# VHH binders against Isthmin-1 (ism1): the designs that were tried, part 28

Target 1, 164 residues: Isthmin-1 (ism1), of Danio rerio (Zebrafish) (Brachydanio rerio) (q5ege1r286to449)
Amino acid sequence: LFGVDTDSCERWMNCKSEFLKKYMSKVATDLPSCPCFYPTEVAYSTADVHDANTKRNFRWKDASGPKEKLEIYKPTARYCIRSMLTLESTTLAAQHCCYDDSMKLITRGKGAGTPNLISTEFSADLHYKVDILPWIICKGDWSRYNHARPPNNGQKCAENPQDE
Key: E = the ipSAE of ESMFold2; O = the ipSAE of OpenDDE; V2 = 0.75 times the mean of E and O plus 0.25 times the DockQ between their complexes.

## First folded at step 14 (VHH; framework vhh_brivekimig_d4)

Design p03 (from n02 with F109L; at its last look DockQ between E and O 0.68; V2 from the best seeds 0.74)
Fold by ESMFold2, look of step 14:
Structure p03 (fold): chain B 164 residues (1-164), chain A 122 residues (1-122)
Amino acid sequence: as target 1 above (164 residues)
Amino acid sequence: EVQLVESGGGVVQPGGSLRLSCAASGFTFSSYTMSWVRQAPGKGPEWVSAISESGSYTYYADSVKGRFTISRDNSKNTLYLQMNSLRPEDTALYYCTKDISQFFYDEKLDYSSQGTLVTVSS
């Protein structure tokens, strides 16, 4: 039982397995960029939004409900969305985007969305284990989490917040 | 005790087909997302395919999409992988797992199996 204590967050941050590298590479090419403004129709249905970088349309759904616990995981965000899986999807990932009270994309900081490697549409439990547990084992250190899972701003939306 | 037993591997010519099975016991199979993982000689593990609890959603690695089909029979606690149009690069030990999340942490599986060997050679 007498081993060197290993920080579980540090182990996650430094995971460089070939498995993860290959999957992350596919995620980077598979996912749409975040829209610069919250598409308000997601509040009552899904939204179809054109993604300039991939030249494809993606469907988005609201990710702002109570089960998301935004007050804990994205404390400066008022709204979030996730991209939906399609038959064209090459991964189980979902783009995750969060917005401030003015509906403007948060591009950095504690309220910024980060890509989900596992969509909740595939498995809520696996999503929790792959995307949420790391945040918990890192004791809510969003800066370390975002280093491993950088917020998307592929559309080059205005930087928000500006002073960082 | 959780048991996962893979079978159906063997030696096959390029372009051939194999059907792998994974018999599960010691846990509620229908409550878990299941995956196939393979290890090629000299390489680390690769996530080949996954299937949701009910079978409604599937995932395939780019290297196998269109050639492999994952399925499950929850009444028989069995996971399957139909492998068509096999290529030499599909040569590997194939394992099933109920917990692919460990690979995102570079962590060992809770329980190990021997896997089933697939060899594709001419």
Scores: ipSAE 0.618, ipTM 0.825, lowest interface PAE 1.4, mean pLDDT 86
Fold by OpenDDE, look of step 14:
Structure p03 (fold): chain B 164 residues (1-164), chain A 122 residues (1-122)
Amino acid sequence: as target 1 above (164 residues)
Amino acid sequence: EVQLVESGGGVVQPGGSLRLSCAASGFTFSSYTMSWVRQAPGKGPEWVSAISESGSYTYYADSVKGRFTISRDNSKNTLYLQMNSLRPEDTALYYCTKDISQFFYDEKLDYSSQGTLVTVSS
């Protein structure tokens, strides 16, 4: 996607796409905040959770399955969840939250979930190209990736891990 | 070879309607999300609308919400865009595409088709 002579990761991080800027702004208002604890209901089906920030209910689905490859993309995460698209959604984005073995939100670091600009409900392929490929381009440098895609902690959950 | 052929464009007065079609060939149409993109004179490309493989999910730019409807017929390998309540600012060359990822990067769109021209004017 990017030239060979430059740091492709840096170019991605500093992308000046006007569409992306506007889209990211919409994503920020469109997505629910991450629950502080893993909603265990998702283990059986889906979980409906009220989001105080948007004053809307969101449905969450487990995203811990093998196809998510957490061992690669979210090492140290035990569980992950993804918000589902709604009729009120103005973007195709999905919130992505990851949790440790104690089912506590990982708020920073390599195990922290980050907003997906493209929900897998809409397109797995586009999700890969938009959300996963940048991680690969950055060669798994989570610090740079997370700088461009900050983990959500809209509920002001305790920092986790403490010394990240 | 992937081929996308847009049609249905024309000249219409403000408030009018048009229905665009996109005939797809050279790939498994039903396996791809499809999008409409438009290029207006003097403006950058705009992602107008998108539809998932099965048609279960759709996306619309704010500028066209409530006025445009995207749909698809996988049995006919055809993508549609119903445009109602057209405005002068809808004037543009409209393209269909199976790859919209370029909007999320600092890259220019590569148009593989000629597009169909929509002109909204009094």
Scores: ipSAE 0.894, ipTM 0.944, lowest interface PAE 0.5, mean pLDDT 94
ESMFold2 (binder alone), look of step 14: mean pLDDT 81; pTM 0.814

Design p04 (from n02 with S56T; at its last look DockQ between E and O 0.82; V2 from the best seeds 0.80)
Fold by ESMFold2, look of step 14:
Structure p04 (fold): chain B 164 residues (1-164), chain A 122 residues (1-122)
Amino acid sequence: as target 1 above (164 residues)
Amino acid sequence: EVQLVESGGGVVQPGGSLRLSCAASGFTFSSYTMSWVRQAPGKGPEWVSAISESGTYTYYADSVKGRFTISRDNSKNTLYLQMNSLRPEDTALYYCTKDISQFFYDEKFDYSSQGTLVTVSS
């Protein structure tokens, strides 16, 4: 437990765990960059997309269904995708990318995707505890959450306006 | 009451092998991911390995990948760690846990068991 007299969101944002620092560093190098446009093939199958930075292919699946509750967690996003775990993965993480009505990557703001430190393929419960509970602890404040879990734009896609 | 009991530790020479077991009771074992955590003297806890509920997905720390194999038998409520090619650096108390999420927060790790000691020495 975090304690009664402190801002739990600030405590989570400023976590000093040496494990978490190392894990986050591995996540940054292990995960693919988000494609700049929603790969429409993913709407009916998985999509295999080459990631130039890591020189690896990654499979992506749609993450836009009702169970994702985008209206709550990613309110300006129309579509999202997640990368799938592979044998090459050095973490249990999944890249998470979200897209606007024009299928352009949302690079910042309340609709932007953020890496899942624990893929739902590994454990829905652990994903909830590691990725969702902090969102709840931060009272849905996307700016604070995104400070700790920055949206990926490793491909340097065109940036959306700051207030979205 | 949740209980986790580790066994299978001992003293081995470098290059040797050991198989650790973790007997679980007091919860629905098959509904939880399970992990091995180790703590060497004077060091903080290290997440060594994890396995998904069904056993489909596994995780290994870089320090043990290729040498250690995690597995589970949900019919026996038992978690295993096969440790091969052991090195002096693997000397530690080994614990199993059903909740590794503590590593993602600035919390002291709450050991729910006594662990099993592995000593690797020439």
Scores: ipSAE 0.678, ipTM 0.857, lowest interface PAE 1.2, mean pLDDT 87
Fold by OpenDDE, look of step 14:
Structure p04 (fold): chain B 164 residues (1-164), chain A 122 residues (1-122)
Amino acid sequence: as target 1 above (164 residues)
Amino acid sequence: EVQLVESGGGVVQPGGSLRLSCAASGFTFSSYTMSWVRQAPGKGPEWVSAISESGTYTYYADSVKGRFTISRDNSKNTLYLQMNSLRPEDTALYYCTKDISQFFYDEKFDYSSQGTLVTVSS
């Protein structure tokens, strides 16, 4: 089904790396859920937020700066945040959440944040190779990318946008 | 040319300790995250541990957590792996690398160095 005639994006989507499978499973349990609203405290410093699903506190930082190139990678997002690594972290991953102009979580579509398997705190270069390069490989096809890297809505926030 | 030379391997009994070293040259060592990868007989490569450029952040595979410690000396262009409470299943060739991205893709690990052999046996 996924032969040599598939494009690079399809090959990435259907990666059979055993490590990746296990790692992503750990990421799913390691990361906090996205807050339903942008924690405005991150605009000034960082925000400490209790995550009910993991029963742990996580620190969040803003990820809306120019280096993030939201206009390219998250064109409908106004704000984005990332969870910070903790001593309890079992992976190098960071949750990535994006919000619209009303500071509401984007739960799907081209503007939705998706888990970063590699936190930029650990390595910007590795983050690029593991999290950004697949987006480029998929030629910005957010639908295929998000299929492989589903946006988080662990807090059951309202769907946003409704038409996606 | 990038060169990585591992050393410190040997034969130890279960419960013993070893300290591996990796001498790096041919690139700006302090600008790269570094990792240890091991290849056990009959198994695929395993990403053992990683350390950020400054040493602030570290990663460990579940199989070695609490037993192994990764560190680096950027002034000496050297990566270390302190291995305590060694087990037979730790027997492997150990490699240092500045690129572990292959683990996240369907790509083979690049064994560009010779590695150092660790044998844990009673």
Scores: ipSAE 0.904, ipTM 0.952, lowest interface PAE 0.5, mean pLDDT 95
ESMFold2 (binder alone), look of step 14: mean pLDDT 82; pTM 0.822

Design p05 (from n02 with S31N; at its last look DockQ between E and O 0.83; V2 from the best seeds 0.00; counts 0 for: sugar tag NYT H31)
Fold by ESMFold2, look of step 14:
Parts: structure tokens; sequence; C-alpha cells
Structure p05 (fold): chain B 164 residues (1-164), chain A 122 residues (1-122)
């Protein structure tokens, strides 16, 4: 599946599909901004959180369990959440937010969450192929991945990790 | 071996309806999300709709939302697309697929079947 190692990552991440460009634009508009702090209620159930930017309420569920393999995919994150699909969703995407030991949103770097173009609620397999496989092909290069799929900080949470 | 056979296409006037079927064999149908893709003459392929394994989640392109309904019958290994309020712009060759992932990267689609032709004309 890896014909040209570094070039494969660049081609995969720099795909010029008109569909993907439009889809990602809708994702940016449709998905809620990440809460600045991990909503602790999500550890026991789902959490409803109002999103001021879209003026809608969204449900969130925990995404921190062993199947998430955070030690591999988000190595500085302790907790993550995903937004849940609704009947009003215009894409199959889910917002993905990750948090440090102090429950503060990680806004950049290797532990930052990035939007899933395909929610695991729709299809775990398609999510893997669309959201995880590119990360693997890029050898876990979070900088390239995050450039193509920027971590959300629409709430303008404090920069984390701090640049000092 | 995987086989997907589309049927139900035809010629219809604007405002009409058609129901497409996709008969699946050679794989465990209920373990896969299924999609409809269409290709109009001179245009690239378009991802029209998708349905989750159990049918609990669906996706529709903006161009067909509210007019088309995707469904599946896992006991018959069959995928459906109910197309209502058809427009000339819906004229295309329609295909089903069990793997839409490649579409996200380059809008390319590996055709494994002949598809079924839908023509909407006055």
Amino acid sequence: as target 1 above (164 residues)
Amino acid sequence: EVQLVESGGGVVQPGGSLRLSCAASGFTFSNYTMSWVRQAPGKGPEWVSAISESGSYTYYADSVKGRFTISRDNSKNTLYLQMNSLRPEDTALYYCTKDISQFFYDEKFDYSSQGTLVTVSS
C-alpha cells in the first residue's frame, strides 16, 4: 500500500479533490467548537454543550477508551471527546477534541484532536480508512496531518501547550 | 468474489419517480456501509448517498437531499435508492459500492459493474 514513502504522505494529505475541499468546508461550518475544558459529565454519560458560534446544542461522548489507542495516536492527551451525529448534520463528520492531565483543551501539537471526516457512529471501518490510515501512511507525522486537518480552537481557548 | 448488480433504471419525465436496486453477493453484506455513486455524461463521479451497516445512519449529497431515500434489506442482501421528484440533472449512470473511501482522496471510483441508467427528459 506504500509505493513511495514520503511522497505518498504528501499526495495523500495534499489531495486536490473538489469534493473533499467542499466537504471540509462544510465540516468547518457544521461542527461545534471544542469546549475549552473536558466536560467531566461525559465520563459517565453524554454531555449536552451549547456552541455559541453555531447557536446550537451538541451532544458529546467520551473518546478516551482503550480502543482509541491515545498513547499511539494522541500521545500527550489524557482525555478526548467526539461530537455525536444528529438528524440535522450536513456531513458524516464528528468534532474531535483532546485534553491534557489538567483537563484543558490541547490546541496544537501531537496530542491535539482533529476533526474526524467520518464519525465512528456511522462506520468504524470508513473512519479508519479516511481518518486514521492517512496518519499511518504519514508515519505519525502530526505536523503534516494537523496541517491538512487543523485542530479546532474556535472558542479561542488558551494556547496549550504553552510556548515557553 | 464480490458482485454488485444494479437495476431499476429507465426513462422518466421530470417530477417522476424510480426505485433502484443493488443485489449484492460474495461478501457479508450486513458488515459494510453501502453507497450510491452516479456519473453524468462528461462529468466526474458524484457520491449520492450512503447508509450504515444497520441502516441507522444515512448521508445524502445536497443535490438530492429531501428527494432521494437510501435503504437496505440485509436479509435479502439488497440496497435501494428511492428517487422522487426527478430532475434532468439526475440523468446519470448509477452504481452501488461497498467501499467509498477512495472517493475522499481523488473522486476516483473503481467501477465493478455496469450500473443502471437513469434518464430524465421532458
Scores: ipSAE 0.700, ipTM 0.875, lowest interface PAE 1.2, mean pLDDT 88
Fold by OpenDDE, look of step 14:
Structure p05 (fold): chain B 164 residues (1-164), chain A 122 residues (1-122)
Amino acid sequence: as target 1 above (164 residues)
Amino acid sequence: EVQLVESGGGVVQPGGSLRLSCAASGFTFSNYTMSWVRQAPGKGPEWVSAISESGSYTYYADSVKGRFTISRDNSKNTLYLQMNSLRPEDTALYYCTKDISQFFYDEKFDYSSQGTLVTVSS
């Protein structure tokens, strides 16, 4: 993907793709904020949640299953959820939120969810290439990854963990 | 060998319509998301539209929303792009592709096909 003569993670972080820049701006306005608490109804089906920032309703689904490999990618998260694509979506992105054992939003650190530029609803393969592969390229350096893909706390939930 | 063959391009007046087709072979078409990418003279490639494997989800660039419609027929291994209300700025070579990940990186788009030329002019 990137040359071997440079830090591939650094190259990813410093990507100057004009498309990506514009796309990220759209993602910022397209996605709902993370709920402060895990919506428990997703354990049974999906949860419909009103997002005050966008003034729209979003549907969320659980993203805590084995295929998500939380033990690897979000080692301190117990639960994760992902927003579903809507007819009003202007991107293929999905909000990704992760929660601790107390079902409280993880707002920072290695367990924090980060926006997915490609929803798994659209393409698992492209999601992997765009959202997961950079994490691998950065060798699991969540600090650098999160710098490029900041966790969402649009609802101003309590910082969690407090001293991350 | 993966082959993508675009067709349907031509010359059309502003406000006109064209329908592009992309015939796919050499891979399981129904297992891949497909996209249209275009390159206008003197400009870089633009990701125009995308469609999921089943066709349930679509994506459009702002520049073509409301005017272009992407669709697919998996039984025919064919991708389509219906282009209505064409504008001069839509003039470009149009390519179909099964991988647009390069747009999310500093990678050059791989023009592995010949594309089909769309010219919108008075």
Scores: ipSAE 0.899, ipTM 0.947, lowest interface PAE 0.5, mean pLDDT 95
ESMFold2 (binder alone), look of step 14: mean pLDDT 82; pTM 0.821

Design p06 (from n02 with S101A; at its last look DockQ between E and O 0.74; V2 from the best seeds 0.80)
Fold by OpenDDE, look of step 14:
Structure p06 (fold): chain B 164 residues (1-164), chain A 122 residues (1-122)
Amino acid sequence: as target 1 above (164 residues)
Amino acid sequence: EVQLVESGGGVVQPGGSLRLSCAASGFTFSSYTMSWVRQAPGKGPEWVSAISESGSYTYYADSVKGRFTISRDNSKNTLYLQMNSLRPEDTALYYCTKDIAQFFYDEKFDYSSQGTLVTVSS
């Protein structure tokens, strides 16, 4: 996707796509905030959670399965969840939240979930290209990745971990 | 070789309707999300609409929501775009594509197909 003569990660981080800028703005208003605690209901089915910021209900599903490869992409995360697309969705994005062993939201660092611009419900392949490939391009540099894709803490949950 | 052939364009008055088609070959159509992209005079490409592999999920740009409907027939390897309540600002070359990731990067849209011209004017 990016030339070999420059830092591809840096180019991704500093992308000047007008579409992306507008899309990201929509994503910010389209997605629910991460719950402060892992909604255990998702372990059995899906969880319906009211989002105070958007004043809408969202459905969440577990995203901790083997195909998510948390050991690679979200080390230190024990659980992750994704919001599901709704009829009111204006983007194809999904909120992505990750939690530690105590089921507390990871708000920063390499284990923190970050918004997916493409929900896996729409396309696993496009999700890979848009959300996962940049992580690979950045060689797993979560600091740079998270700078471009800040973890959500819309509920103002306690910072976790404390030393990140 | 991947081939996408758009059709259905034409001249229509404001408020009119058109239905675009895209015939796909050279790849497993049902395995790909498909999109419509348009290029208006003096503007950059716009991602108009997208549809998931099975057709269960769709996406629309704000500019066309409520007016355009994307659909697909995987048995016919065909993508459709029903355009209602057309406006002059809908005037553009319309392209179908299976590659939409470039919109999320600093990459130019690949106009590998001829597109179909839609002209909305009184």
Scores: ipSAE 0.896, ipTM 0.946, lowest interface PAE 0.5, mean pLDDT 95
Fold by ESMFold2, look of step 14:
Structure p06 (fold): chain B 164 residues (1-164), chain A 122 residues (1-122)
Amino acid sequence: as target 1 above (164 residues)
Amino acid sequence: EVQLVESGGGVVQPGGSLRLSCAASGFTFSSYTMSWVRQAPGKGPEWVSAISESGSYTYYADSVKGRFTISRDNSKNTLYLQMNSLRPEDTALYYCTKDIAQFFYDEKFDYSSQGTLVTVSS
């Protein structure tokens, strides 16, 4: 007979691993906050941006290309960026920030970026298993995904989208 | 049939060094990130270190950073952990794994190896 088929998204959302809780906490405190505006120089190269909270400079690269599949994963975003790993990095994580047509940070909703726990610079395959597969398991339910992986707005950028 | 065999553990005094090896077979070693995980008595597993598929990037837990060095030789299907300046707190059973992603899910982690014991005492 068939085994019980539980909701895999619910299991992922409710992960009680002490490892994951500690890792997420370190990611939240050590990653840069998202810039409030898309740094346009990333369209041509990388951008070096000072992060006041960590008192460090971080390099950012564009994450808007076709391989990002923004129409699927971040459907209201026009641009995204990721922070780059350095020799000073204390986790394998990358901050992920997404922006609307006006280049303003999307702070919530289906287009908001969410931290990658594993940078694509370390391993695209591990990134997929840790950061992308859960979104797929949740059948693209961005509200459940974002509940587990909250979008960053540590710089308290203007709310976007606004409640109208 | 995936097989991972750790070796190189033993008893060492504080401040000493050990080099762990992990021989891999039954899968395409160079296609996987590899990690070292340790488990001390009465504690949960700890992610000690990781290395990317090509070896270009590494990760170390804060507790071992600067003292441990992970490396791999993809031509020999072997993962290594050089452990220097060992402390009593490093005493644990050490495992290698290709499946570190399981730690990011609430499923029980399944070790695919027996591990190698490191004891740091005087």
Scores: ipSAE 0.737, ipTM 0.884, lowest interface PAE 0.9, mean pLDDT 88
ESMFold2 (binder alone), look of step 14: mean pLDDT 82; pTM 0.830

Design p07 (from n02 with F103Y; at its last look DockQ between E and O 0.90; V2 from the best seeds 0.82)
Fold by OpenDDE, look of step 14:
Structure p07 (fold): chain B 164 residues (1-164), chain A 122 residues (1-122)
Amino acid sequence: as target 1 above (164 residues)
Amino acid sequence: EVQLVESGGGVVQPGGSLRLSCAASGFTFSSYTMSWVRQAPGKGPEWVSAISESGSYTYYADSVKGRFTISRDNSKNTLYLQMNSLRPEDTALYYCTKDISQYFYDEKFDYSSQGTLVTVSS
């Protein structure tokens, strides 16, 4: 079905690695759900938030700085946050959530955060290779990227934007 | 040329211990995260453990948590894996790698080294 005539993005999207499948499964259970609103505490330090789905507390940090290049990778996002690694973490992943100017979670579209399989706490370089490079390979096609890396809305926040 | 040479493998009884080493050359060792990956007979590759550039962060697969310890000596360009309380299911060929990223978008792992064999058997 996916032959040599498919582009690199399609090959990435349809990777059938058993390792990746298992890792993604662990990531799904390991990461907290995105808060529906930007936790303003992260603007000053970090925010501790209880995640009802996992029944665990997670610490979040701001991910809106210049190094994040939101204007490129999340062009409709004003703020983004990442969950921090914990001792209970079973993966090196970090939840990534992005918010609009009203500090509401972007649940879909080009501005939506997507789970990072590698936390920048562990390695910025590996994060780039695993999480950012596929976006580049897909030439910024957020639709295809998000299909492979669905944005999190575990708290059933209102859809945002509504037209996506 | 990048070279990774694993050593320290052998045959041990269940409950035994081994310490693996990985000698790295041909690249700036301290600038790369390092990982151990193992290939057991009839199974796919398993990401066993990883360590950040400075050693500040480590990762362990659930199957080895509490039993294995990854460490590195950047002055010696060497990666280590202390394996305690070994089990038969730990039997595998163990590889070190500076590029674990390929697991996340490649279907097959490119083994660029020979690995070191660990056999746990009574």
Scores: ipSAE 0.861, ipTM 0.928, lowest interface PAE 0.6, mean pLDDT 94
Fold by ESMFold2, look of step 14:
Structure p07 (fold): chain B 164 residues (1-164), chain A 122 residues (1-122)
Amino acid sequence: as target 1 above (164 residues)
Amino acid sequence: EVQLVESGGGVVQPGGSLRLSCAASGFTFSSYTMSWVRQAPGKGPEWVSAISESGSYTYYADSVKGRFTISRDNSKNTLYLQMNSLRPEDTALYYCTKDISQYFYDEKFDYSSQGTLVTVSS
């Protein structure tokens, strides 16, 4: 295969680790659905939101600050939130939801939130290695990244953005 | 050179207890999340438990939650796993690692230590 580089993004997307598959399955049942509208109280503190699907209460915190680098990672998002780890958490994951200028959930595309397999509350460094590095490996290709890490719309919020 | 040395394994009856230790050297222990991974014969690796850099947050696999307790002493560069109410299904070679992120990318894993054997039988 001289002159042909192995596509690192393709390798990451097609990872067959049973370790990862088992963990991701647990994440899917552990995380709350994204609220359809940005809960504005998170701008001042945390927000408590009941999640109907899991029958659990979750706390959310703002994830829109400069450290998030939204202009790079979620360029059409104005606001983002993350779910907080709780005593009932069965994984280290955090739900990640992003919102447009009208505070409506972005359900697809380059500004949509993507679940974090490792919450920044547990470890910012491990989060980077597990959640951010793959985005970099895929050269910022949101279509490929979102295939592996689909944006959440479990509440069936209005499609956003609408087709262009 | 990075060294992780596990100890405290052995043969124990079901319902018994063991305490595993992992002595770390050659790196800044307090700067890394630490994990216990186990591998039973004929099975792939299982993420048993993890602890954040400061020790403020922990993680447990469902199979061990309520029975195992992870802790760390950053002043002694040592990671611990207290294992209570042991079951035959806990029989495995136990490893500590500072690099759990590698398991999220590869089916093949890279152990930097020999582990400690826990056998729950008789």
Scores: ipSAE 0.727, ipTM 0.875, lowest interface PAE 1.0, mean pLDDT 88
ESMFold2 (binder alone), look of step 14: mean pLDDT 81; pTM 0.820

## First folded at step 15 (VHH; framework vhh_brivekimig_d4)

Design q01 (from n02 with T33S; at its last look DockQ between E and O 0.76; V2 from the best seeds 0.80)
Fold by ESMFold2, look of step 15:
Structure q01 (fold): chain B 164 residues (1-164), chain A 122 residues (1-122)
Amino acid sequence: as target 1 above (164 residues)
Amino acid sequence: EVQLVESGGGVVQPGGSLRLSCAASGFTFSSYSMSWVRQAPGKGPEWVSAISESGSYTYYADSVKGRFTISRDNSKNTLYLQMNSLRPEDTALYYCTKDISQFFYDEKFDYSSQGTLVTVSS
């Protein structure tokens, strides 16, 4: 009898759902790339940014408030933003980008933003179940989580941090 | 106990229309996004459409976009799916659910109801 006790995080990372594979493919084409610098307009309102890769305009909102619990989920990030849903969206996803104290995009590591497969604008409950619970299942292991949900750097922003 | 009861299914010719209803009880309906899921014979479940708690945001699978319209009436605890221009490939059992998160994991979809059968044939 040769059993292997499968780690819950490993099971999530290796998900075989055919729906999820197709959904994530659509997310990759539907979502804007993260701006290389924090658009400071979001501190006061929303910001409209043209995304060259998708040829669409996207509205962004701040995602840096206390409810985000950045000290837990994105410990080196000072600011984060999320893209807002549009009528042209083919998924319910939102791009999520995080920035250091110099307002530069964090492209890797524990502070990097990762796409939300379900926007909080659609459902906070479903967002929690789809995007947050896996982080908890992985016991906050950002390297495993980011492997499954890679931080976006479609704009080829300068590597940040450089030392890792 | 959460209960969801689908109705409005039947047999229609290609190009026809049907309106499905889902009566909800045992939970605060207006606090949840709702979805329609269908399963055709010999195929896995398909997430067809979803609507946010207020009805302000919707989602449609590519296979039904432009032909199906999801709506809800929070005062009646009822979810609807208007299906127009029906095709043979729309033949399936249709279910409503308050939780489609299972589609994002490697697990079987947990059907919480009996569903309503839609058959599209000549």
Scores: ipSAE 0.730, ipTM 0.875, lowest interface PAE 0.9, mean pLDDT 89
Fold by OpenDDE, look of step 15:
Structure q01 (fold): chain B 164 residues (1-164), chain A 122 residues (1-122)
Amino acid sequence: as target 1 above (164 residues)
Amino acid sequence: EVQLVESGGGVVQPGGSLRLSCAASGFTFSSYSMSWVRQAPGKGPEWVSAISESGSYTYYADSVKGRFTISRDNSKNTLYLQMNSLRPEDTALYYCTKDISQFFYDEKFDYSSQGTLVTVSS
């Protein structure tokens, strides 16, 4: 995606795409907030959760499987979930939330989930290019990545970890 | 080699309809989401619509919602765009693509096909 010149990660972080700006604005209103605790029912199927901020119900799917490679992308996370697309969705984005061993939301740091601008339900290929490749380009620099893609804490859950 | 061939463009009056087609070859069509992108004279490219691999999910730009319908036939490796209630501002070259990632970055859109011209004028 990015040429080999100076710092491709920096260019990604400072991207000034007009489309991206508008899209991110819509994503902010389109996606549900992360639950403070891992909805355990997703381990068996999907979970329907009411989102107080949007006043809509969202369905969540577990995203902790081996294909997610949490040991690489979210090394301190034990569980992760993604919101599913709905007919009311105005974007193709999916909320992504990660949780520690105690099933508490990770709100910051290397283990925190971040919104996916392209849901895997829509396209695995585009999800990779838009959401995963930037992490790779930044060589796993979670600090810079999280700056560009802030973790969600719309429910005002307790900060986790505390010392981060 | 990836090949995308758009067709169905033409000249129509405002309020008219057109149906665009995109014939795909050189890749596993059913394994990729597909999109329509258009470029109007003097303007940058606009992501018009997209459809998931299976066709279960669609996306539309606000400018075309309620007027355009994207669909696909994976057995024919063909993407479609039904355009109704056409407006002069819909005048553009229309391209199909399996990669719209450039819209999420400050990068130029890679036109890999000739596109099909849609002209809406009275």
Scores: ipSAE 0.902, ipTM 0.953, lowest interface PAE 0.5, mean pLDDT 94
ESMFold2 (binder alone), look of step 15: mean pLDDT 81; pTM 0.819

